# VH-VL binders against UPF0179 protein Maeo_1037, part 8

Target 1, 145 residues: UPF0179 protein Maeo_1037, of Methanococcus aeolicus (a6uvu3)
Amino acid sequence: MDKRITLIGSKIAKTGNEFIYCGVLEECSECRFKKICHDGLIVGKRYRIVSVRSAKHPCIAYGDGVKVIEVEPSNNFTILIESKKALEGLTLSHSDIQCNNILCKYYNLCHSEGMPEKYKIMELHEKIKCPKGNSLIKATVSTIN

## First folded at step 22 (VH-VL; from i3 with light chain F94Y)

Design o6
Fold by ESMFold2, fold request of step 24:
Structure o6 (fold): chain C 145 residues (1-145), chain A 122 residues (1-122), chain B 107 residues (1-107)
Amino acid sequence: as target 1 above (145 residues)
Amino acid sequence: QVQLQESGPGLVKPSQTLSLTCTVSGYSISEGYYWHWIRQHPGKGLEWIGSIYYTGSTDYNPSLKSLVTISADTSKNQFSLKLSSVTAADTAVYYCARVDWESGYGDYFDYWGQGTTVTVSS
Amino acid sequence: DIQMTQSPSSVSASVGDRVTITCKASQGISSWVAWYQQKPGKAPEPLIYYASTLESGVPSRFSGSGSGTDFTLTISSLQPEDFATYYCQQANDYPWTFGQGTKLEIK
């Protein structure tokens, strides 16, 4: 089953909303909800909220608290691609960024698990500061069938 | 092994404040998440009263919100219920309980106290 | 408030019977339902949470199903220790609410 249970800020916890999971915040390192909030989510993957429980729970990262939600992954992924290949609507064959720095904060966006062989660029976001100097841009991509 | 035990007066007069304490053993209330009070009238369903988070924030049943206070004393490993202005309708068995945020999703009570009967009568 | 309508109010059954108890929510609650067993003079004990997840140590003859508004607790082969009162509880919205109970009696 693809459905997962997590927590998200109460102001954005609405059925039908989507978000991109960006990883564990530093403030959450000792949070008791850390496991439920983050476990089983993949950095850079888009999720759709399919249900919301109404109770608010205290959270150091969200001043108005968090709510328990059920989410489903979407076919949309957030990855880093070379800026010179980055045109919205373009279909590309997947190739990994050549970088073995596992400790890089962008590692999971350069080496996204479960990426399809081909993808379509749906939306371009900001360029990032690659530690190795690669010219990379953050993009939302979708699977091609 | 986690144990919860309610204590307090079994008889309370109308208009007074009902005060109950839940003593937790085998587990620290500050290591948990939420600690709840629930009550049950004989022959009737269960009613959720409210909860306290280990850091002190509370949620109350709206039907009781102006009348109820839940508090915790971590040094005694206890949490307490106060219900003001009681009437005969508050006669019930009162339970304290823990919500499972470890194996569950904070969605059910995994440990209950034995319950204490409170009668509101003149 | 979400009302939980539990039925039937009582069931007479024999050891070995299959028993089904239903609980209907007044609005959609996804799978946020728990089931409890309560024996006389005792606190409720959890059986099932998240509609169908069996609590640790609960016999496999107990099962739960349902999503949305309609939920079911099933005992596949009734044992002598199963004669008790059963409650459903929703955890979608505060205040959490319970069904009125189903008393399971020996026939």
Scores: ipSAE 0.610, ipTM 0.836, lowest interface PAE 1.6, mean pLDDT 86
Fold by ESMFold2, fold request of step 24:
Structure o6 (fold): chain C 145 residues (1-145), chain A 122 residues (1-122), chain B 107 residues (1-107)
Amino acid sequence: as target 1 above (145 residues)
Amino acid sequence: QVQLQESGPGLVKPSQTLSLTCTVSGYSISEGYYWHWIRQHPGKGLEWIGSIYYTGSTDYNPSLKSLVTISADTSKNQFSLKLSSVTAADTAVYYCARVDWESGYGDYFDYWGQGTTVTVSS
Amino acid sequence: DIQMTQSPSSVSASVGDRVTITCKASQGISSWVAWYQQKPGKAPEPLIYYASTLESGVPSRFSGSGSGTDFTLTISSLQPEDFATYYCQQANDYPWTFGQGTKLEIK
């Protein structure tokens, strides 16, 4: 039920690759494959390719053609969390780190969009020295519905 | 609604070229996606021969690639198969077929012709 | 090429029986399998696509299952009109390939 069938450019159609669905391109508005290519996907949602059919199909948007793929939502995110909360296997309620430095190189990891309210820590990575002084660690988390 | 019908000679001599035509009615081949040829050998095997996309590009079974040509004539609403240098191994029932890209995912044949028997014999 | 191996080659069964036909792919094909029924002298007719989706107009006694390499077609309560040969077909890779067929004979 979570799997979706779509089309993607043949050069990036590889199992394990992820992409963010960005919507229907204007040149695709009259494409014969438009329904399969774009139906069932949510703009801004991340997807992982779980299978690839080998046949290439002509496509206006992709000069080397497209392939039919199966995708599933990617629930794994990389975020920064407080080091004192960081234990692999814990389920936490999501809260944004309070920082207004939009130009910070870590901004997007502190303010991840699309996260549900809860997540589970799957893996801890390196600690980050926050310019504001927060004690943060980079983590891979899985969203929990 | 959609109907496919194969036509062509039923007997072909070895080393000649087999030519078959599929006439499509109730549907325009330019409104569809892919149009296929499949054959069924006397040993009860089905073998995909190849396809033509509505814009004219083709895909062929690698085992037949140097011998097969599929083409379309949109003015007659037909697509055709030519298989060169035939042998007795090419004796089969030949089907034309359409894949379903509307309710399916281009993964099965929703309409088949009735089939035409071709015998390769001297 | 992906080889599709059907078993059994033939089945003899009675009306009302549950019949299963299996199809094994030589490599993973996800769910890209279709099943066809072919009666003597006629073209194959689709029953199931994408492993388990029933084609419109096909009786609900037909069902399909499987993913990866192992697939089944099931007829839950065999009827006299189900006498036919059944084929699986993969559409994951070209060339598209078919199983060798299973002939269903009604006792």
Scores: ipSAE 0.582, ipTM 0.831, lowest interface PAE 1.7, mean pLDDT 85
Fold by ESMFold2, look of step 23:
Structure o6 (fold): chain C 145 residues (1-145), chain A 122 residues (1-122), chain B 107 residues (1-107)
Amino acid sequence: as target 1 above (145 residues)
Amino acid sequence: QVQLQESGPGLVKPSQTLSLTCTVSGYSISEGYYWHWIRQHPGKGLEWIGSIYYTGSTDYNPSLKSLVTISADTSKNQFSLKLSSVTAADTAVYYCARVDWESGYGDYFDYWGQGTTVTVSS
Amino acid sequence: DIQMTQSPSSVSASVGDRVTITCKASQGISSWVAWYQQKPGKAPEPLIYYASTLESGVPSRFSGSGSGTDFTLTISSLQPEDFATYYCQQANDYPWTFGQGTKLEIK
């Protein structure tokens, strides 16, 4: 919805990166930056980094420091789904693709972490040539909270 | 309630080192995040010189990096600027200022000193 | 370095006028812009930060807008105490840089 300002470890502070907010770390309970780091973020919700300020700041939790970022909620993912299930606008229950080929260039699209129980297909893209022969199509989906 | 006050010589000869001190009152510099020096040249805009985090880490304007040193003395609640090898181009009003992370976004100067005029002249 | 180009260099206006001052960044800086008012013989004072958020105690006739590269400061109904020089400042990346200033004078 609204942009939020927060702090994140300098190594992962890149525009376009996404993360799931997991709550206040134990070491942050007494941190001077606790308010700006954590206020306005919802535990379990996915956020996209939309801007990064360049300066690094000391942080008790991150040895390489932190940077100020702007984030916005990220409800859309790119994943691979079975072509037979793929219709724009359809809401599907999460169904793992049974494949353990970790050398596959599509592995991370088949095994997206943090997926909710249900999702809605927002846009269909190209079919891909699965090395195992599965009939898969690339899709943008929206999480359903 | 927070007040910043610059002190130092008003006249400095070319090639000497300009030394300024900012005294902070009503607030501990060890509780703020970044303490800055900014200057304003005659008839020109503002130029950021550099900053010091209360733990001693510094950032400097690249155009001045080899010439500038910023330091802090938490026991006196002061931070200081040294600018070496000055020329007439360093004639300006020098301000100390604060950026406070705890109360804001850390993206602007919320408190400024009164400013001190430094003239570099033979 | 990110250049902040401010315009106009000066404005003559009357009490009650609406005044708009613009600031353009040489590259995208999101909303990391602050605006300052400086009266003769005094340090700059913050008016607006994060492009559009008013600093505490600043009258509501002041407003800021913009994102990316183009930013504006607007005074909706000019008051006698508003005659001053105004500066924009970016804080997206070091070195922090300022516009060259806009002098607002009484006509």
Scores: ipSAE 0.439, ipTM 0.739, lowest interface PAE 2.7, mean pLDDT 84

## First folded at step 23 (VH-VL)

Design fa1 (from o6 with heavy chain T55S)
Fold by OpenDDE, fold request of step 24:
Structure fa1 (fold): chain C 145 residues (1-145), chain A 122 residues (1-122), chain B 107 residues (1-107)
Amino acid sequence: as target 1 above (145 residues)
Amino acid sequence: QVQLQESGPGLVKPSQTLSLTCTVSGYSISEGYYWHWIRQHPGKGLEWIGSIYYSGSTDYNPSLKSLVTISADTSKNQFSLKLSSVTAADTAVYYCARVDWESGYGDYFDYWGQGTTVTVSS
Amino acid sequence: DIQMTQSPSSVSASVGDRVTITCKASQGISSWVAWYQQKPGKAPEPLIYYASTLESGVPSRFSGSGSGTDFTLTISSLQPEDFATYYCQQANDYPWTFGQGTKLEIK
């Protein structure tokens, strides 16, 4: 496993949770924990928490403190893809569904963050009714290593 | 090199308060590591008592929480243990130790004091 | 509390022998396990941390392995100075807890 250790806000430090690493905060520039928090993580990449230590540690960036976690890069993603591209086993280059309706309940599935450049369609799910009329289908996709 | 040294009375009467101090040299406790107390009953294993961060944040063993107080004096580079209402069960060798957690790996007791024997007896 | 069940309680071995000590956690604790060596009248000294990382200055004949619930400390070839008591310790959750210890004696 490609396991990494880092620190994360205590409120979101739960096994199974995922997060997108967004990089170093200004507050962290002179922090002695900068290395553990930021080294080894890739900006824009999605990680899954696989382990959480119970201890809470003070953090200047998180008022509620942080916890030590072990993370792995996320391998599986649930997204919406165009129906015409929907074929199990097919490798696709990722592209967001072109839509600017941020209030749509499917927005996050159409614009999933932390996606790999290429992925393989592992499983197709139900078709969804897009309010804009796009022919979309829900799919589970996996990173190609 | 980092060194820890326990100090305090070796004999305490029942129902009194056990007080120990750990003096740290070669490293400032204000640098951010956690500082712990551990004890070992005669001929038995190790029991974690509690810890303190230089900021004053403490964690205690629930089995001893109501009776334990750990404090730190950064100006003296010391941290202390107080255990109230002691009984014969509190007779043990008491160790202070540092925990390395800065790297995120391990979080183990990397430096220990030599230990000090405390006997609870009337 | 997380229990660390250490086995065996005692081992008799000879110089040059391979010795393995086991520690089983009552629940999953990832790799947050350390091993210590304690000689009579002395404080414990760290050997292994994060389950398998060797502490600086510790001979390479010492090694640790395991993840989750089962952990092992191995001494590949016993030396005279290795006869002591060994302890595992979990640092996943408070309260931190130790194994019962394994006394390694000369056969």
Scores: ipSAE 0.729, ipTM 0.886, lowest interface PAE 0.7, mean pLDDT 94
Fold by ESMFold2, fold request of step 24:
Structure fa1 (fold): chain C 145 residues (1-145), chain A 122 residues (1-122), chain B 107 residues (1-107)
Amino acid sequence: as target 1 above (145 residues)
Amino acid sequence: QVQLQESGPGLVKPSQTLSLTCTVSGYSISEGYYWHWIRQHPGKGLEWIGSIYYSGSTDYNPSLKSLVTISADTSKNQFSLKLSSVTAADTAVYYCARVDWESGYGDYFDYWGQGTTVTVSS
Amino acid sequence: DIQMTQSPSSVSASVGDRVTITCKASQGISSWVAWYQQKPGKAPEPLIYYASTLESGVPSRFSGSGSGTDFTLTISSLQPEDFATYYCQQANDYPWTFGQGTKLEIK
């Protein structure tokens, strides 16, 4: 695997957790760990934590400090797809579900951040009851590049 | 060239406090990250004592935590170790060392002092 | 505390031999292992960090490998100046801990 080393807030530093790298935080401009914290990560990309070192290090952006983690790009993630389009093994071009209900409990699955332009459906799961009546199914998808 | 040098008494009586100072030359300790103390026992090998971040935060080996204090004096470019209530088991060679993050990931000691022998004896 | 078990305790070898020293961690530590060489009367000096990354200025006959719990330091062609004691060290968790050492003697 293509492991990379970075720092993340101690409260979030747990093996299996995922995050989207959003770039250099304004507070990190004063941090001596800035190079390690940000080098080698791509803005907007999703990463999975695969190991955590236990030592805490001071960081002005995180009051409880940061920990060193190893990460890998996360290739698989769960989204909601229109049931009509959903077939395992199919490659689709990404299209947003047309819904602006930000209070919906499924909002993040309909508008998953870091989606590639194309994805392959790896596994279909249960259909969900969309509050707006859309026919949606939960799917595990993989990036294609 | 970065150099670290330990100094302090070579003989300490039981129950007293061991006090050592590491003097850093060729590099400012405020430009670094972590400054460590390690000791080497005659038959038990190397033992990590603790560290100080240049701004003052410390981490100590839990086996020594109530007995150890590490401090820094940036104006003298020094950091120090105090170990209270010593016994014969504290007889060792004591090293100061640097951990840097420019190369590597804060995961090894890139510079060590020469070591100073401390004997705890009546 | 993470225990680092180093073997063998001592090795006698000839110039030109390949020497392998192993270090086993009591729990998974990913690749957070460093290796040091210590000559008599001197402080340890770093050879390898992050399991396999060679420290600047260290001869290329030294190499490191391993991940998880099992780690190896290899000297591919032993030279007379390699007489020393070698230590592994884990950096995954405080307290950082060391192996007991491997004394390498040149025949």
Scores: ipSAE 0.578, ipTM 0.831, lowest interface PAE 1.8, mean pLDDT 85
Fold by OpenDDE, last read:
Formats: sequence, structure tokens, C-alpha cells
Structure fa1 (fold): chain C 145 residues (1-145), chain A 122 residues (1-122), chain B 107 residues (1-107)
Amino acid sequence: as target 1 above (145 residues)
Amino acid sequence: QVQLQESGPGLVKPSQTLSLTCTVSGYSISEGYYWHWIRQHPGKGLEWIGSIYYSGSTDYNPSLKSLVTISADTSKNQFSLKLSSVTAADTAVYYCARVDWESGYGDYFDYWGQGTTVTVSS
Amino acid sequence: DIQMTQSPSSVSASVGDRVTITCKASQGISSWVAWYQQKPGKAPEPLIYYASTLESGVPSRFSGSGSGTDFTLTISSLQPEDFATYYCQQANDYPWTFGQGTKLEIK
């Protein structure tokens, strides 16, 4: 896959970690490193860190500094899907589970940000006991290229 | 174009402090690049000594850390190296260099001084 | 520290030859490798950075490849001005370290 170079807070700069790029911060607007930090990333997309350089660099947005990393777009996602749609190998169009309970511990799995329009179910995991009674199952899904 | 030039005594006695200065022209050292010292013992390879950022932040080779001090004078567009308690092992050609990492393509020494020979001898 | 081991330490070649120099890192360093050329009495000059990106002004006969631990500098057709010592350098971890060098001599 096509790697991108960017900077990230030193504390979260670990190979294998994932993050969602949220765009340019206000304090970064006039930063000399704005280009390296932001130009290679797409807002709303999830990235996986594939390598980390050990050197720390000063950053006004991160008090502990930042590290140079290489990232790739994430291909695998863990989400909740409706049980009736849960079949390994099946291709689905993504849609969030309709729920407005933002305090639910499963909210982010039901409303996973950065999801592709279509994905393939790679592995099914345990059924989830939804507080609202939805029949849901945890699944690992992959982007369809 | 960016140019670097080393200056300082070419002869230092054992146990004394080696002092060198790198004068930079064509670019301000206060604009965010890293400024480095590298040395090369006669007939040997290259050894990284340390670096300084315009903010004053320094990084040193652990093998030399206790003996090395790098500083910068932005008003003169210079940065300096001090190596204390020198021995014959510190005889080398000393280079100052710039590292560019801001391009987003990784660090490398893109500009070098011509080097200055320092001999440690009684 | 990360060790960079170059091979060979010296090589004799003729004008027009294809020359390959390798550098092995003691651990994975992605593509954070640069190559330099040094002529006698002169400072090193950059050739390649980020493993395969050619420095501005460097002839296209020079190329770099590799990732992880194994890296290669290639001169496709050796020219008279290419006889020099070449060094690889890793930029993944402090302290920055160089290979021991490869002296390219005229056969």
C-alpha cells in the first residue's frame, strides 16, 4: 500500500496503533511543519502506524513533542453489525447502527468513523447484548479494493 | 545557496577542550533545521557527534555525551562544538552539516562544511 | 545503536561497469537510509535519501533500493568521476550511524 509520512504525538507514536485524522488544528495553521503533518492525510480516514522514528521534535500542539511516522490506510475494522447480515465472506454496504445513546460503551463500534463504503466480513466474533435490544454481532471487516 | 564553514584551532593538547565553530551562510539557523557535527578519524569512517535545534534542544552521541556541548548563536548564524578532555582518539576531520527533515522525505545531511582538521598532540 | 554493515569494504571496477554496494542494518529501519559519496580531502556529498530518492543534481546512473534491513546503492554505468568512497547512513534512531564505507577503485 501507499505509505504516507506524518507527525504524531510521541506518546501515541507506536507501530500498530491506529488513529483517525481529523484535520488541521487551529494552532497548526501557521506552523512550519503543516505540510508534512497534514498534506498526506485525508480527513475522516483511519490510518495505521507502520513505522516510527525515535527522534522527538518540538510541537506547539503536543507538549511532549512529536515523532515522524509512516502510516498506511487501515484495511481492517472491528465493528458491530446486525446479526441478520452477519455472514463471513459476505460483502456489505456500510451503515451505522441506528442509535442515539452516545453513552453506550458500544457506541463507537456501532458508529465507527472512517469506514469504507463497502467491506467484506472476514471474521465473526461474539454476539453483543445491546441495551436497546438490537441483535448485534462483533465482526472484523476489511476494505474492498 | 546554503554554505557551512568550520573554524577553530587545528591543534589541541591532551586533556584540553576542543572548540570549533560553524558559520552558516545563505540560510538562517533559526528557521527550524537541525545542525550537526560529524567527525572522521584518519582512515576511518564517519561518526556522528551531536546536533542542535534552533530552540536550543540538543542531541548527542551517547558515546560522547558526557564530554560534548553544542551551542548556537543565532545573532551570528553560528553553532559551536566543545569537546572536553580530548585524547589522541579525538584527532579527526570535523564537519558541520545540516539535516533536512522538513521535506517529508526523511533525514539526511544535505549540506556539509568542507571540514577542519583537528590534531590532538602534546 | 544501530549498526550499518556495508559490503564490500572495497571494490575494483572499470569504467562502464555496473557496481552494487549493499548495506545491512542491525534492525528494521524502514526506508530511513541515505547514501553519500566522499572523495579524498573532501566532505561527503549526498546521493540518495529515503532509501531511493535521488538528491538533486545527482546523475541518474545512481540509484538506491531496499527497505527494512537490506539496502543497495547501484551505479549502472561507472564513470571516471565515480571512483570514491561511499557510505550508507541510517536515520531511524539516535545516534545516527554510518556504514564503514566502500572504497571504489579503478581496476
Scores: ipSAE 0.747, ipTM 0.891, lowest interface PAE 0.7, mean pLDDT 94
Fold by ESMFold2, last read:
Structure fa1 (fold): chain C 145 residues (1-145), chain A 122 residues (1-122), chain B 107 residues (1-107)
Amino acid sequence: as target 1 above (145 residues)
Amino acid sequence: QVQLQESGPGLVKPSQTLSLTCTVSGYSISEGYYWHWIRQHPGKGLEWIGSIYYSGSTDYNPSLKSLVTISADTSKNQFSLKLSSVTAADTAVYYCARVDWESGYGDYFDYWGQGTTVTVSS
Amino acid sequence: DIQMTQSPSSVSASVGDRVTITCKASQGISSWVAWYQQKPGKAPEPLIYYASTLESGVPSRFSGSGSGTDFTLTISSLQPEDFATYYCQQANDYPWTFGQGTKLEIK
């Protein structure tokens, strides 16, 4: 629905790859492709590459050049949910898992950036062993709204 | 406003080098992006030859087997095509063209020259 | 190289008719196709890019559609000035390639 055209470094320009748009680089402020490269993208939003054109174009920020890509917003997230609440197809209000163990190998799944306030459970995966004893299951969720 | 005009010999003998120049007016080559050469064989479709980025890097059709050179002279607002070791198969109308990176995404030719006919014949 | 197979090779139609021309890519090219009109003795002129975006100054009776491998150019109501040869072109991969053309004859 919300397909956009942009440029990205040739090394990461592969269909299926995802990235979070972090804004314009200082090196790109003088680039002739700056408007195409950065206009129409929202800082902090996740995008999926859906097509790649093969031509490389010179860019200061990328030594191997850039390629034109088509992207769409990625609304699906992988997160950890309390197992008791987890049923495919349900819509839940997000609540953070109260844990500040930044050394936990699951930390980023419990505290994913860009988490929606509400989500629909699309697919359930494996349960994990939480070091703090929480009963958690890995899930793919989709944003609502 | 933007105009492209090809110039060069209309007749070239086999094994010689074909040399064409595109003169751009109403627009500076150094303010643009890519400048292309395309040819059209008698009664046949169009064939992309290659391009030059304003800063000098080039891309060529692999089918031309390292026979092609595209160069630019920004002080004269020109870019040129050399095709070495020509044969009768190189007889065509040759066009220079610009791609649109402003309203387009570098995906089509918005301005073409008028074309110059080159015949390769002994 | 991506082949662009264009059909038909020629078409005869009357003023006011609707005409469609198709172009098929040998592999997926998303929407990276452009369409050109070429009149005898002249260079091609762009009509449509990115499959469906009309070039500035082109009459609205021209439209394009398609994605992936199959693309169409449609002229919704032919005018006398529309007799010409039409070409599709892919811009997904170098070398850029063109269809072999469709000659539109107004009858």
Scores: ipSAE 0.591, ipTM 0.838, lowest interface PAE 1.7, mean pLDDT 85
Fold by ESMFold2, look of step 23:
Structure fa1 (fold): chain C 145 residues (1-145), chain A 122 residues (1-122), chain B 107 residues (1-107)
Amino acid sequence: as target 1 above (145 residues)
Amino acid sequence: QVQLQESGPGLVKPSQTLSLTCTVSGYSISEGYYWHWIRQHPGKGLEWIGSIYYSGSTDYNPSLKSLVTISADTSKNQFSLKLSSVTAADTAVYYCARVDWESGYGDYFDYWGQGTTVTVSS
Amino acid sequence: DIQMTQSPSSVSASVGDRVTITCKASQGISSWVAWYQQKPGKAPEPLIYYASTLESGVPSRFSGSGSGTDFTLTISSLQPEDFATYYCQQANDYPWTFGQGTKLEIK
């Protein structure tokens, strides 16, 4: 149901590759493929490529052209969570990290868009050095349905 | 509204170059995306020959081994096929066609010409 | 090249019959299949694209299904005007290729 058809640079158009959609570039505003390339994708959301058509199409943003792909949402995210809550396999309710430091290099991992109310911890990674001193650990999480 | 019409000689001698032109009416080829040539052999199925993007880049069926050239003339609203060194195996009905990018994803031919029969015979 | 193997090669059926035509790809092509109807002396005309999407203006008795390698065109209630040859076409890879055709004859 949630599959989308879009275009992506030929070099990364391979089944199994993932990408984060970052929005429309200004140089693409007059592109003939703009609608099919960008319409229906959500900024900040991860997608996984499930099929690739081989024909290349011209694109000023991708010098080696683009290919038509089918994508579906990827429900695996990397986020920061409080270390004391973090145990692999647990399901947690999402809670915002109390921090408004937009200049922090970890800001987007603390405020990841598109998170559901609950998630499952799939894998724990390294702890990070939070500028405010919060005890945070990087984790791969998945949506629970 | 969109109409495609093939034109060219119906009889070509072996070893010569087949030249066909597709004239598009009711639609500008520069408003479209890709314009294709397809042929249908007697008693055989359909064979894709190649395509041209409106701005000039082309893709060809590898089986035709650089014997094919497709070009476009936006001022005349037409695109053309040249097939060099023809043999009797090139006898076919030749179609020009447009792919659909409005309701499809450039994945099928929504408009076809009527077809022109080309016979290669000495 | 991706081969498209179409079956049956021909079929005779009566008005009102349900007719199915299959097409098999030599490798996975997702849903990048179109179906065409060709009447004698005329160019092919599109029926279905993206495996199952009906082209505008095509009668609702036509439907398509399948993904991966196996695809089906179905005519739910055959009409006299459906006498034609039917072709599948893959659009996953250049060169685009067609099935060999299925000739539908009405008894």
Scores: ipSAE 0.613, ipTM 0.837, lowest interface PAE 1.5, mean pLDDT 86

